# Designs tried in a protein design chat: VH-VL binders against UPF0111 protein PH0637. Part 21

Target 1, 226 residues: UPF0111 protein PH0637, of Pyrococcus horikoshii (o58371)
Amino acid sequence: MIKMQVWKKLFAKSPFKPLIRHAEVVVQTVETLEKALDSWARGDYENMKEYAKKVDDLEDIADKIKSELRDSITSKLLMPVQRTDILEYLHMQDKIADAAEDTAKWLLIKRNLDSIPNDIKDIILKMGKESIKAAKLVYEAIKQLDNVLESGFAEKEIKKEYKIIKQIEEVESKIDGLDSKLMEIVFTSELDWKDGLYILNIARTLSNISDKAKDTAERIRVLMNK
Short names: E, the ipSAE of ESMFold2; O, the ipSAE of OpenDDE; V2, 0.75 times the mean of E and O plus 0.25 times the DockQ between their complexes.

## First folded at step 4 (VH-VL)

Design q70 (framework fv_polzastobart)
Fold by ESMFold2-Fast, scan of step 4:
Structure q70 (fold): chain C 226 residues (1-226), chain A 124 residues (1-124), chain B 107 residues (1-107)
Amino acid sequence: as target 1 above (226 residues)
Amino acid sequence: QITLKESGPTLVKPTQTLTLTCTFSGFSLSTRGVGVSWIRQPPGKALEWLASIFWNDDKYYNPSLKSRLTVTKDTSKNQVVLTMTNMDPVDTATYYCAHTSYLEWGSYVRFDYWGQGTLVTVSS
Amino acid sequence: DIQMTQSPSSLSTSVGDRVTITCRASQGIRSYLAWYQQKPGKAPKLLIYKASTLESGVASRFSGSGSGTDFTFTISSLQPEDVATYFCQQYNTYPYTFGQGTKLEIK
């Protein structure tokens, strides 16, 4: 009940402040996944496993916060925006953490990491760095949306928000390009087929991080039109 | 390299106020997600969580003791202070401070590094 | 407050044996449960958090499982240095609460 009271107080200040707090955990989840990827690329299974466990822990935190926020929103609170729009935003933002957890799970299924070529590892690491940029941009976007509200939807603040949304879209496009290049390398390489499935699933779940970041940005556009 | 150490009086008379200081190294209480908690253990009994303070100055108190407890931090000194008023013989316990990994809005908490503990006896 | 009940209160067994300790919460706590080891005269040491995640540096013979209200802590092959009291702790709901402890001895 103490946590419910905390969320109600935050919602009283702004409908977006609780979402900002959830976004902070989402960023930490993706940042921790990058540490897992760094260990993975070095062939360090044990450190990779430890970071993968931390990703799972952080995703659980994000999911618990999501549940608490849902319960708080469904109570009788005065809000300047539709509750349904807030819940749809929260759902998309949480999926970013889910994608990071899925990636960590795929990393764990293979113990001998030395069979993966360094050029493939390099592209996966680049996709990971761009995924962190996507998550951080979502965090900046929801913070800027709070500024938009505090300014009374001033044109200057709205323009800043759309600039951040555009940056999220650019990051997603870059990751899509990296994924295409990775597929070309996998298709033309002499990888064992199991290693191929392993890499393609890591790439797919990693790409999903930016895909969900873009979906979250789409929800911001909806909130901006209210 | 995270270390914590409790300090304060080892003997307190009934009705007096207990003040304990936790001095730590190896982390900063300005770091997001980091906190310090106070936990006590009466001789032969279970552990009892008392209070937590986090990087953002969020404070949580055990509801059964909240009217008696105050926790504060001095980030520049790497110290956290617990104050407990109106001490009673039943408050005799070993008091620990612990590094707490926590998000201000979540239920994630780990007491992953503990001080050595300080035994506080409450008697006349 | 959520009550944490451990079973058994004490256990005596041989080196190399599998040891199982259980912990029950009076209310659902999802996976927000930790296990601690406390040797006589020492502070508790975190072994497991989130019901099943080993803390860094903790020996792999320690494991945890469960969710909701029923949890299990296992030592797959007891070593002499494992003699200690073990505590479960929920951190789902304030106030955080601990079990009464299970004292583990070697025969």
Scores: ipSAE 0.000, ipTM 0.412, lowest interface PAE 17.9, mean pLDDT 85

Design q71 (framework fv_polzastobart)
Fold by ESMFold2-Fast, scan of step 4:
Structure q71 (fold): chain C 226 residues (1-226), chain A 121 residues (1-121), chain B 107 residues (1-107)
Amino acid sequence: as target 1 above (226 residues)
Amino acid sequence: QITLKESGPTLVKPTQTLTLTCTFSGFSLSTRGVGVSWIRQPPGKALEWLASIFWNDDKYYNPSLKSRLTVTKDTSKNQVVLTMTNMDPVDTATYYCARSLYDYWGRMDVWGQGTLVTVSS
Amino acid sequence: DIQMTQSPSSLSTSVGDRVTITCRASQGIRSYLAWYQQKPGKAPKLLIYKASTLESGVASRFSGSGSGTDFTFTISSLQPEDVATYFCQQYNTYPYTFGQGTKLEIK
């Protein structure tokens, strides 16, 4: 590991600036999914469809940035942290946007939205809002990691980073709890089987957003332990 | 110390709209994970959850009353407002606001004193 | 909506007695059950959440147990100040619903 003070003399910019840019697009992707979910809950298929298309477009942009970053990182001779750890971080961060895209694809397969009970819609909306928090916290975490390196791994900055990681874990725990409640409702209530399958797949892909956010936070822990 | 207090009219005529304000101290709705819920209790009967609003403006309504309910917040004033349309004598109850934690368990840990709202002609 | 049924609706007992109140949900709610104490003319006070977790500042003589559909609330040794109506509340399924209440009196 190379201290940031030495690294800055060799390189013009932080290695984490491109990861921060990628995280911005990931946040936009999840925020756009939330707009699709809001339309979905109101029974507004056409607006839901338009937001779902925008989610797909944003995920494509995120994936392109990921590919460009991956290629760029492998060309550098000296890095302040292990190159493979940075690439594993990027992969996990990108999976957040991929999960959002998967959710949007599931939303599109059903046109009659009024058959879905409001209690199920309410839980799905809660999961969606928590997913935005997870994505924004990942964005805060990668920005704070840049501060950790710039400070030479100062304890104060490391403490701020761990606070953000704990918040991501709390959001993931809450989404897991909501998913568990939803599973129980679907399993124990008299819900049409096709609607059940539809809802369970939406919940699975929404849960994946926070699962990947937690995985991304774990990659940050790895980056800080070296 | 955390405190909440309900205020609004104590008498409402049938078909009118009820507006109640919850004013609180000791916490802020700018804090992540914090919200305010509205609950009512008709005289001698069980508690009924009405609505919740959280720091990020997430709003939840009891489905049986959703078409009649609106909840809003003014974070700078530490106030949450509940509006309920088309009041009926059956809506006579003590109305409470309570601090809600936007957490895994949905607990309401601190409650206001309550305000009795009577609906009569 | 999930219906919450409490038993008994009322009971009278003596100071120092062990008191047990039960709550049954019409469908599974895992451990997402809270218990409240309400004294006449006062707001409810949270005693227990997640079926068995005691709220901060609440006396240790209060306890809860159960999961799924059947829950119990226990006062190990009744004190005079415990005279109140007790309510269970599920928060597993939206909308959140309360039991009808159990009125506890000293004979």
Scores: ipSAE 0.000, ipTM 0.405, lowest interface PAE 19.6, mean pLDDT 85

Design q72 (framework fv_polzastobart)
Fold by ESMFold2-Fast, scan of step 4:
Structure q72 (fold): chain C 226 residues (1-226), chain A 124 residues (1-124), chain B 107 residues (1-107)
Amino acid sequence: as target 1 above (226 residues)
Amino acid sequence: QITLKESGPTLVKPTQTLTLTCTFSGFSLSTRGVGVSWIRQPPGKALEWLASIFWNDDKYYNPSLKSRLTVTKDTSKNQVVLTMTNMDPVDTATYYCARSYFGRDTLYYGMDVWGQGTLVTVSS
Amino acid sequence: DIQMTQSPSSLSTSVGDRVTITCRASQGIRSYLAWYQQKPGKAPKLLIYKASTLESGVASRFSGSGSGTDFTFTISSLQPEDVATYFCQQYNTYPYTFGQGTKLEIK
């Protein structure tokens, strides 16, 4: 409140704008992973490999933005918002891209994609689409946090932010449900053991995308507390 | 206690095939994410990664040597075997096996436990 | 292949001194860098992984930092037993590649 009004007088720009730019790259990383998953489901190893490499490149870009932002924050003596909370937010947001990269690495482990049953591929694709929703919601959440700050923490803007956070939690819950169903299929089917390990690790890393999105949303709650 | 130990011939003639065995204890290659890597070091030179094999039987080879290398595992014996064809005097080096990990989860440590190494001399 | 370049190639200093070794990757490797210590006639020993995480049982005087392409390894107060060759290694991309090594000696 009082300190926030003083901050607005001292600082012309929101500290969240660089975080929004980082979130844009995180979204691109997860969207590129979906293209890798689509190629994977079609049995197109070569296009899958190209998209997996692009996921790695985008995660590297996200890491560079994170490092530059961290250096900018840690080099300043005075900050308009608590420094440790911003750094923890950035760390969690970056882990979303890291999880997408891990998923891409797991996809590359297997050349013969036709041995994976279509019902398993369908669930993995659904998990992938939900992961994109999670990443896009994180992007919307950090943009809305900028609006919360510009409004002086108006009740209306805070309410919009909590609505987005709830949607992220709902996506995480849905992915958890899909993962549970996938585990049942893997354990009740006569699936080759190597294919079982392959699928379970893809599912684990995909679930990590939404788990890290939820962790990122928890950091937003901290940034909004008085 | 986790241990790895290399075994095989210490002297190989040019053009022959080298076979090295890594015998380990204290861990299993049935554990998700766990692998064994082969690394060599010519006398007084840098370390060079040769190959890795992981729990799922996935294999990775140094591209410069790929046509000469084969790595296999025998889970029941806790052994990993490296085969290198057409040996040359420039292949003289200490050969190491080491425990390694796959992926970017919290357990990925690089190569955390190494064997003592075995010197292989290639000479006529 | 990703090339790893260490600086300096050799270093001679005194007990108690702060020692800094750098490692540069030809491409981004994020934080997937390890530092190893190798004493004459012995196998390498892992000291640092994920660029900055100290391996269990390793002395607290050793530390690492950096990400992307530029990495630093530091010994805060050199001890006689630290005389060794130190290697960096990237494990972001196959083939895994090592630096040429930095030989550390006491004057």
Scores: ipSAE 0.000, ipTM 0.410, lowest interface PAE 18.3, mean pLDDT 84

Design q73 (framework fv_polzastobart)
Fold by ESMFold2-Fast, scan of step 4:
Structure q73 (fold): chain C 226 residues (1-226), chain A 122 residues (1-122), chain B 107 residues (1-107)
Amino acid sequence: as target 1 above (226 residues)
Amino acid sequence: QITLKESGPTLVKPTQTLTLTCTFSGFSLSTRGVGVSWIRQPPGKALEWLASIFWNDDKYYNPSLKSRLTVTKDTSKNQVVLTMTNMDPVDTATYYCARDLRWGSDYYFDYWGQGTLVTVSS
Amino acid sequence: DIQMTQSPSSLSTSVGDRVTITCRASQGIRSYLAWYQQKPGKAPKLLIYKASTLESGVASRFSGSGSGTDFTFTISSLQPEDVATYFCQQYNTYPYTFGQGTKLEIK
């Protein structure tokens, strides 16, 4: 954690530099969730629980940073973009970490992991891996947005940013495809109904990670067009 | 071609620490889903799993031996190292390393090293 | 820990005979069971994984079946080179556990 004064100094340099710091913690949160999913797939409840707890801790850190950043944005700061747009961006970016925390909470509900088939686990793990790509692309997008600003909104830097946004949209589409395949397997399999609900909610919360990444990318489009 | 080979001391005194190295080729521990496991077999007895390490540095240990075991990897050297403390004559066994694909629908111990007999005696 | 119990512990039969070995898990392991062949002085060799899937390069006379807690390994027509100890292994849950082995001999 850093003090409020550090955030004010970063905002003085760029409205986006504090958002980059927050994005770093969001990436760590999603990466830690993948480790929880890895343990979950192996039926290792205790290591899964340990990583799930760490996901919660990292989301708490992200949320605290979000609150500090929100409090540091004052009318006294001269910014090239609307404060409301910055706050909307931060809100969406933080929801990525929230989705990771929700997934970890669902993982913990079931102790006997033996009843979940490996083919279902494999798809969920693939969704997890793609979720990390989404989070990292958001981090690259906000860093590139800072480059766009520093260049005076140069066309070449704007084009690089749109390329990253397109990649985020492609990852979200891929996760949607995986989720659809998983739903069909769950519906047609001989899975206990409680295990079905368990898997459905894990998939839904994992899909939310990329959905929120896409929403965050849409906020970047708004910031670049104004 | 996939190969694994165990190396280390073949004779260990009681209370000493055993260090074994598994050197492999034909695959990488940078590949998602790939790991290496250590398994031992006392003369004339069943196989006993000791530890596993995976591409993401996740480690698993047999609970009955966990306090004595450490597994590490060096991905650039294609090596996995097992350390077992406080050796006792009952730990005399052939020690194997094996590729562990316990991840996803097609996982199993598909390739094994030749094994190394470790005798614990004074 | 999941206990794996094999039956029989030893078996002696004739070339050409059908051989059946069973493996029972103390808890449900779905289909996450492998069968290994071990010849004297050699490392185990994977024959079957996911209870019934034959490993590449393994002779078609070997087969596996079962799910949950009860599993069967079969050699449809025993050959002299099949003399070995056979082990089942569950890989559904850590720790991985093995059966005690079935020693197969020819009369």
Scores: ipSAE 0.000, ipTM 0.434, lowest interface PAE 15.4, mean pLDDT 86

Design q75 (framework fv_amivantamab_arm2; at its last look DockQ between E and O 0.56; V2 from the best seeds 0.00; counts 0 for: pae E 4.0 > 2)
Fold by ESMFold2-Fast, scan of step 4:
Structure q75 (fold): chain C 226 residues (1-226), chain A 121 residues (1-121), chain B 107 residues (1-107)
Amino acid sequence: as target 1 above (226 residues)
Amino acid sequence: QVQLVQSGAEVKKPGASVKVSCETSGYTFTSYGISWVRQAPGHGLEWMGWISAYNGNTNYAQKLQGRVTMTTDTSTSTAYMELRSLRSDDTAVYYCARDLRWGSDYYFDYWGQGTLVTVSS
Amino acid sequence: DIQMTQSPSSVSASVGDRVTITCRASQGISSYLAWFQHKPGKAPKLLIYKASTLESGVPSRFSGSGSGTDFTLTISSLQPEDFATYYCQQYNTFPYTFGQGTRLEIK
């Protein structure tokens, strides 16, 4: 846990430094979810369960940091960007970790995966891998936003930021494509209805990771608009 | 040097049971599963079931449900397939094959030499 | 259960011929298909996995193609040791299922 005085000091350096700290935990959360998904696909329930609990712990840490940051932002702080835009950004970034936790909760409800086809597992794993890319790109984006501010919103730094935002959008598009392919397989297979719901909910919560990453990138566009 | 070595031929009467062993070497036993496949004279290959050497989870062909049991002994890196209530149409060569846990492109890459089980009155 | 249907059931060919064997799945299996060669008195031998990946040590005259429901095994220049029965097998979904086999016989 970080104390409020530490957050106030970070905000004094940059409105984005605290958001970078939060983004680090979000990345760890999604990386841990990918470990859970790998164990899940291999039928390794016990290791999957351990990683799923770690995802829950990391999301709890991210949520606590979010609450501390919210409490540290006051109307009396002088900031080069709007407080409400920072809070909206933080909200979207935290939703990434929340989506990872939701996915882990779905993984836990089924112990035996023999009825789940390999092509479905493969697509779910690919969606998980792309979700890590999305989370890491969000982390790079908020770090680059700090560079934009330090440069006085120089055109060169803004262009680098837009490149990262475009990469986040490309990852989200790729995950949407994987989700569509998964839906086609689920719909045309002889998958039991309960297994179908199980897989569809895993896919939905995984897709939410990249959807929230894209939403976070959209908040960055707002923060760069001067 | 991956090897799967099966137990010897068996002759059984209808209604009896048979237990075939598959002793493995040359790899980490608990990282793979074992599938069992049989071939009756004049017929094609028939998958019987799969067992995980990691956690003992099994999946059996519906046709054999209630008659087949697959087990592993990690201390000897050996898989077993027991078939009960034998019928004349269970006469076949029985194979064990190394099978993957999920997440790999390899499949049935190494096979045992086969065990002939003859069921006759 | 996914049904695997091979065509033809038997084929007669001469050494040096190009031979094609087809396998059809009743449902989409993506690329989760393997091809096996089986000779009397021996265990089946893996030739190809993931529809088109040649197993180590298998001659390059063997090749596999296809995805979804339609798959093909090709032997580009048949050799004497290739006369055998060939099986396709899906491993996308439990239960795993084999095709009925294709007997490759000397002409």
Scores: ipSAE 0.523, ipTM 0.793, lowest interface PAE 2.4, mean pLDDT 89
Fold by OpenDDE, look of step 5:
Structure q75 (fold): chain C 226 residues (1-226), chain A 121 residues (1-121), chain B 107 residues (1-107)
Amino acid sequence: as target 1 above (226 residues)
Amino acid sequence: QVQLVQSGAEVKKPGASVKVSCETSGYTFTSYGISWVRQAPGHGLEWMGWISAYNGNTNYAQKLQGRVTMTTDTSTSTAYMELRSLRSDDTAVYYCARDLRWGSDYYFDYWGQGTLVTVSS
Amino acid sequence: DIQMTQSPSSVSASVGDRVTITCRASQGISSYLAWFQHKPGKAPKLLIYKASTLESGVPSRFSGSGSGTDFTLTISSLQPEDFATYYCQQYNTFPYTFGQGTRLEIK
């Protein structure tokens, strides 16, 4: 109930302020995943496990915020944006955190990584780094969208927003390239299929982070065009 | 300065065991691993195995599985390599090397001076 | 296991010569290759890591190149102290494996 009042106050200032708050938690979720991946790559299972748990906790917080926002969003609070558009954006943004959680879950299932080649680990780490960039760019994009609104949709501010969106697409493309490279390596190496499956699923869930970031960016386009 | 100092030369009979020590200094011991490499007379370098000084994880060459044990003592920053059931073909110079294992970066940048182990009847 | 094949097994050269040693991996190892110099009675010395990164303190006449399966160590101008045996090593996958070595001797 207290939270509801807080969200309403934020919505009164801008329909994007609460979304920015949710985006902050999503970024924290992905940043925590990066820490998990670093520990993972170092063979530090215990710290990796702790970070993975934190990722899970942060995702729960993100979900809670999303739920609270859905309950607090009314048509009266969202002028000039439509409620359905905001909810769709929020849903996609939340999926970024979900993808991070999925990645963390996969990290936990294998303790010893000595059978995993270093080049494969390196690609996974790079994918992780790019995923964080994607999430951070989404955060910047929603903040910039707020600027677009505050400026009365000034052309200069709109251009800045499209630049950020393009950067998100570029990051997603880079991750796709890494994913393709990883698949080729996995299938041409002597890696057993158990390890292969493990690595490919980590890659899949990591790639999904940037995919959802791109989807989120698309929802921002929708918000700007209405 | 980083230093790895190994124990002295050993002469053993077939079937015996040898334990070589590698005392390290000049760096945080638990932040790295130690690899062991040997060279038999007339042969090249052979990787024997690796141990993490952080968590104690080990990986041994398959050829030596069951006969080799690597350990660390963090209190003295010392790594040990024990080779059991010695054979004549185990005669070699044995080296310890600092194995940097951080993230995906790995290499042997510092080496011990080597320990000659001679196995003869 | 990944087999590392060096070429040539031995090479005779003179001071001032350009020397090239190659190393081929039986499978892709990306850039996880190191080059070592080994002299009798001494510990091996790291020269190059990550295929092309020069180790601190190593003369600039040493250089490494390559990725995937084919790698090269080059000594641009051979010095008297460079006569030794050289080894490539992959550290991409356990077990780490060395090439058979290249003996560089005086012509």
Scores: ipSAE 0.714, ipTM 0.866, lowest interface PAE 0.7, mean pLDDT 92
Fold by ESMFold2, look of step 5:
Structure q75 (fold): chain C 226 residues (1-226), chain A 121 residues (1-121), chain B 107 residues (1-107)
Amino acid sequence: as target 1 above (226 residues)
Amino acid sequence: QVQLVQSGAEVKKPGASVKVSCETSGYTFTSYGISWVRQAPGHGLEWMGWISAYNGNTNYAQKLQGRVTMTTDTSTSTAYMELRSLRSDDTAVYYCARDLRWGSDYYFDYWGQGTLVTVSS
Amino acid sequence: DIQMTQSPSSVSASVGDRVTITCRASQGISSYLAWFQHKPGKAPKLLIYKASTLESGVPSRFSGSGSGTDFTLTISSLQPEDFATYYCQQYNTFPYTFGQGTRLEIK
């Protein structure tokens, strides 16, 4: 208890609250991407296009929040956490939204999906669902880091943080497995080369969402450990 | 209540064409596809092709490529299958079926009653 | 094209018997396999889709299993109305293809 009070008295405010605000927009971005993926798999190009536009708009909002936070953090500020650590975290968290936008761009390229087998579409949808789970866990992880600081680094709160980080790693591993399965199907199929490249690039951008989520989790570990 | 009603039996000479209609009701026509399936006497079911009522895209069995044309009319919620250059081995019962592959949990859940096409001289 | 091979071509059985029909795909189709029942003079009837999911109104004595390339339709206790021809069909990839059929006859 007294450790938490000393921390708060020595430091002006929690540096993590702006990162939590950014993470909320990142989650909205990836949730909107899932809606685009659902429409995509159904062959509903017009609804997919509308959701892809919203993904782009939300990514722009995330970029603006990142820029505002970067501008407000200078070397002259007395901060409880190193400025460079905050900026490195923000950069990695923002890359989650960037990867979601990349996925949306790829979805827009092909209007007719009749040449894409159903088992491939199913794997892509599963990867999308896991990517959303990863982004939500990042949001929970940065919120929990704020709780760790408020508690004065209580071991109970630290254990909760490590549990969330482990869940992010498990989701990333699951997406890697799905990506490997998809690669095998695409390369052993008689898909047109354009369709194969199209599908593999969608899968790569989805896998990048979870990769960046894992990178962000490692950054939380650094912020917590000293 | 989903229903597919096909046009009546046809008798044709070799070299002629036939156009079978499949009038649908009880669902949003433009949200689904229609597959065409035939069965010659003494034979199994043969998939002929598919058309999307949403965008008009088609996919035909290779055996029939160049002889078959599938179309839709959204104002009447009707699908059509035209088979040209008829031969005696095209004698069959022709079925239309609603295709649920596109955005649905079900597959070929509703069928037309069948249309007998007889090709003889 | 994905070829679908059914076995056996015909089965003679009595009411109450257990019957198993198999279907093999020439390449992987995951679980995108349907089973149809077809009686003379009627349109085919969907029994099972996605390899193992019973269509609404189909009796529970019908079951499907399998994934990848090997699939099975089982009728646990034959009824008089079950004597028909049964077809499998893959719907993973165009062109959709049917098995050659299995005729189930009363002994």
Scores: ipSAE 0.300, ipTM 0.686, lowest interface PAE 4.0, mean pLDDT 86
ESMFold2 (binder alone), look of step 5: mean pLDDT 90; pTM 0.903

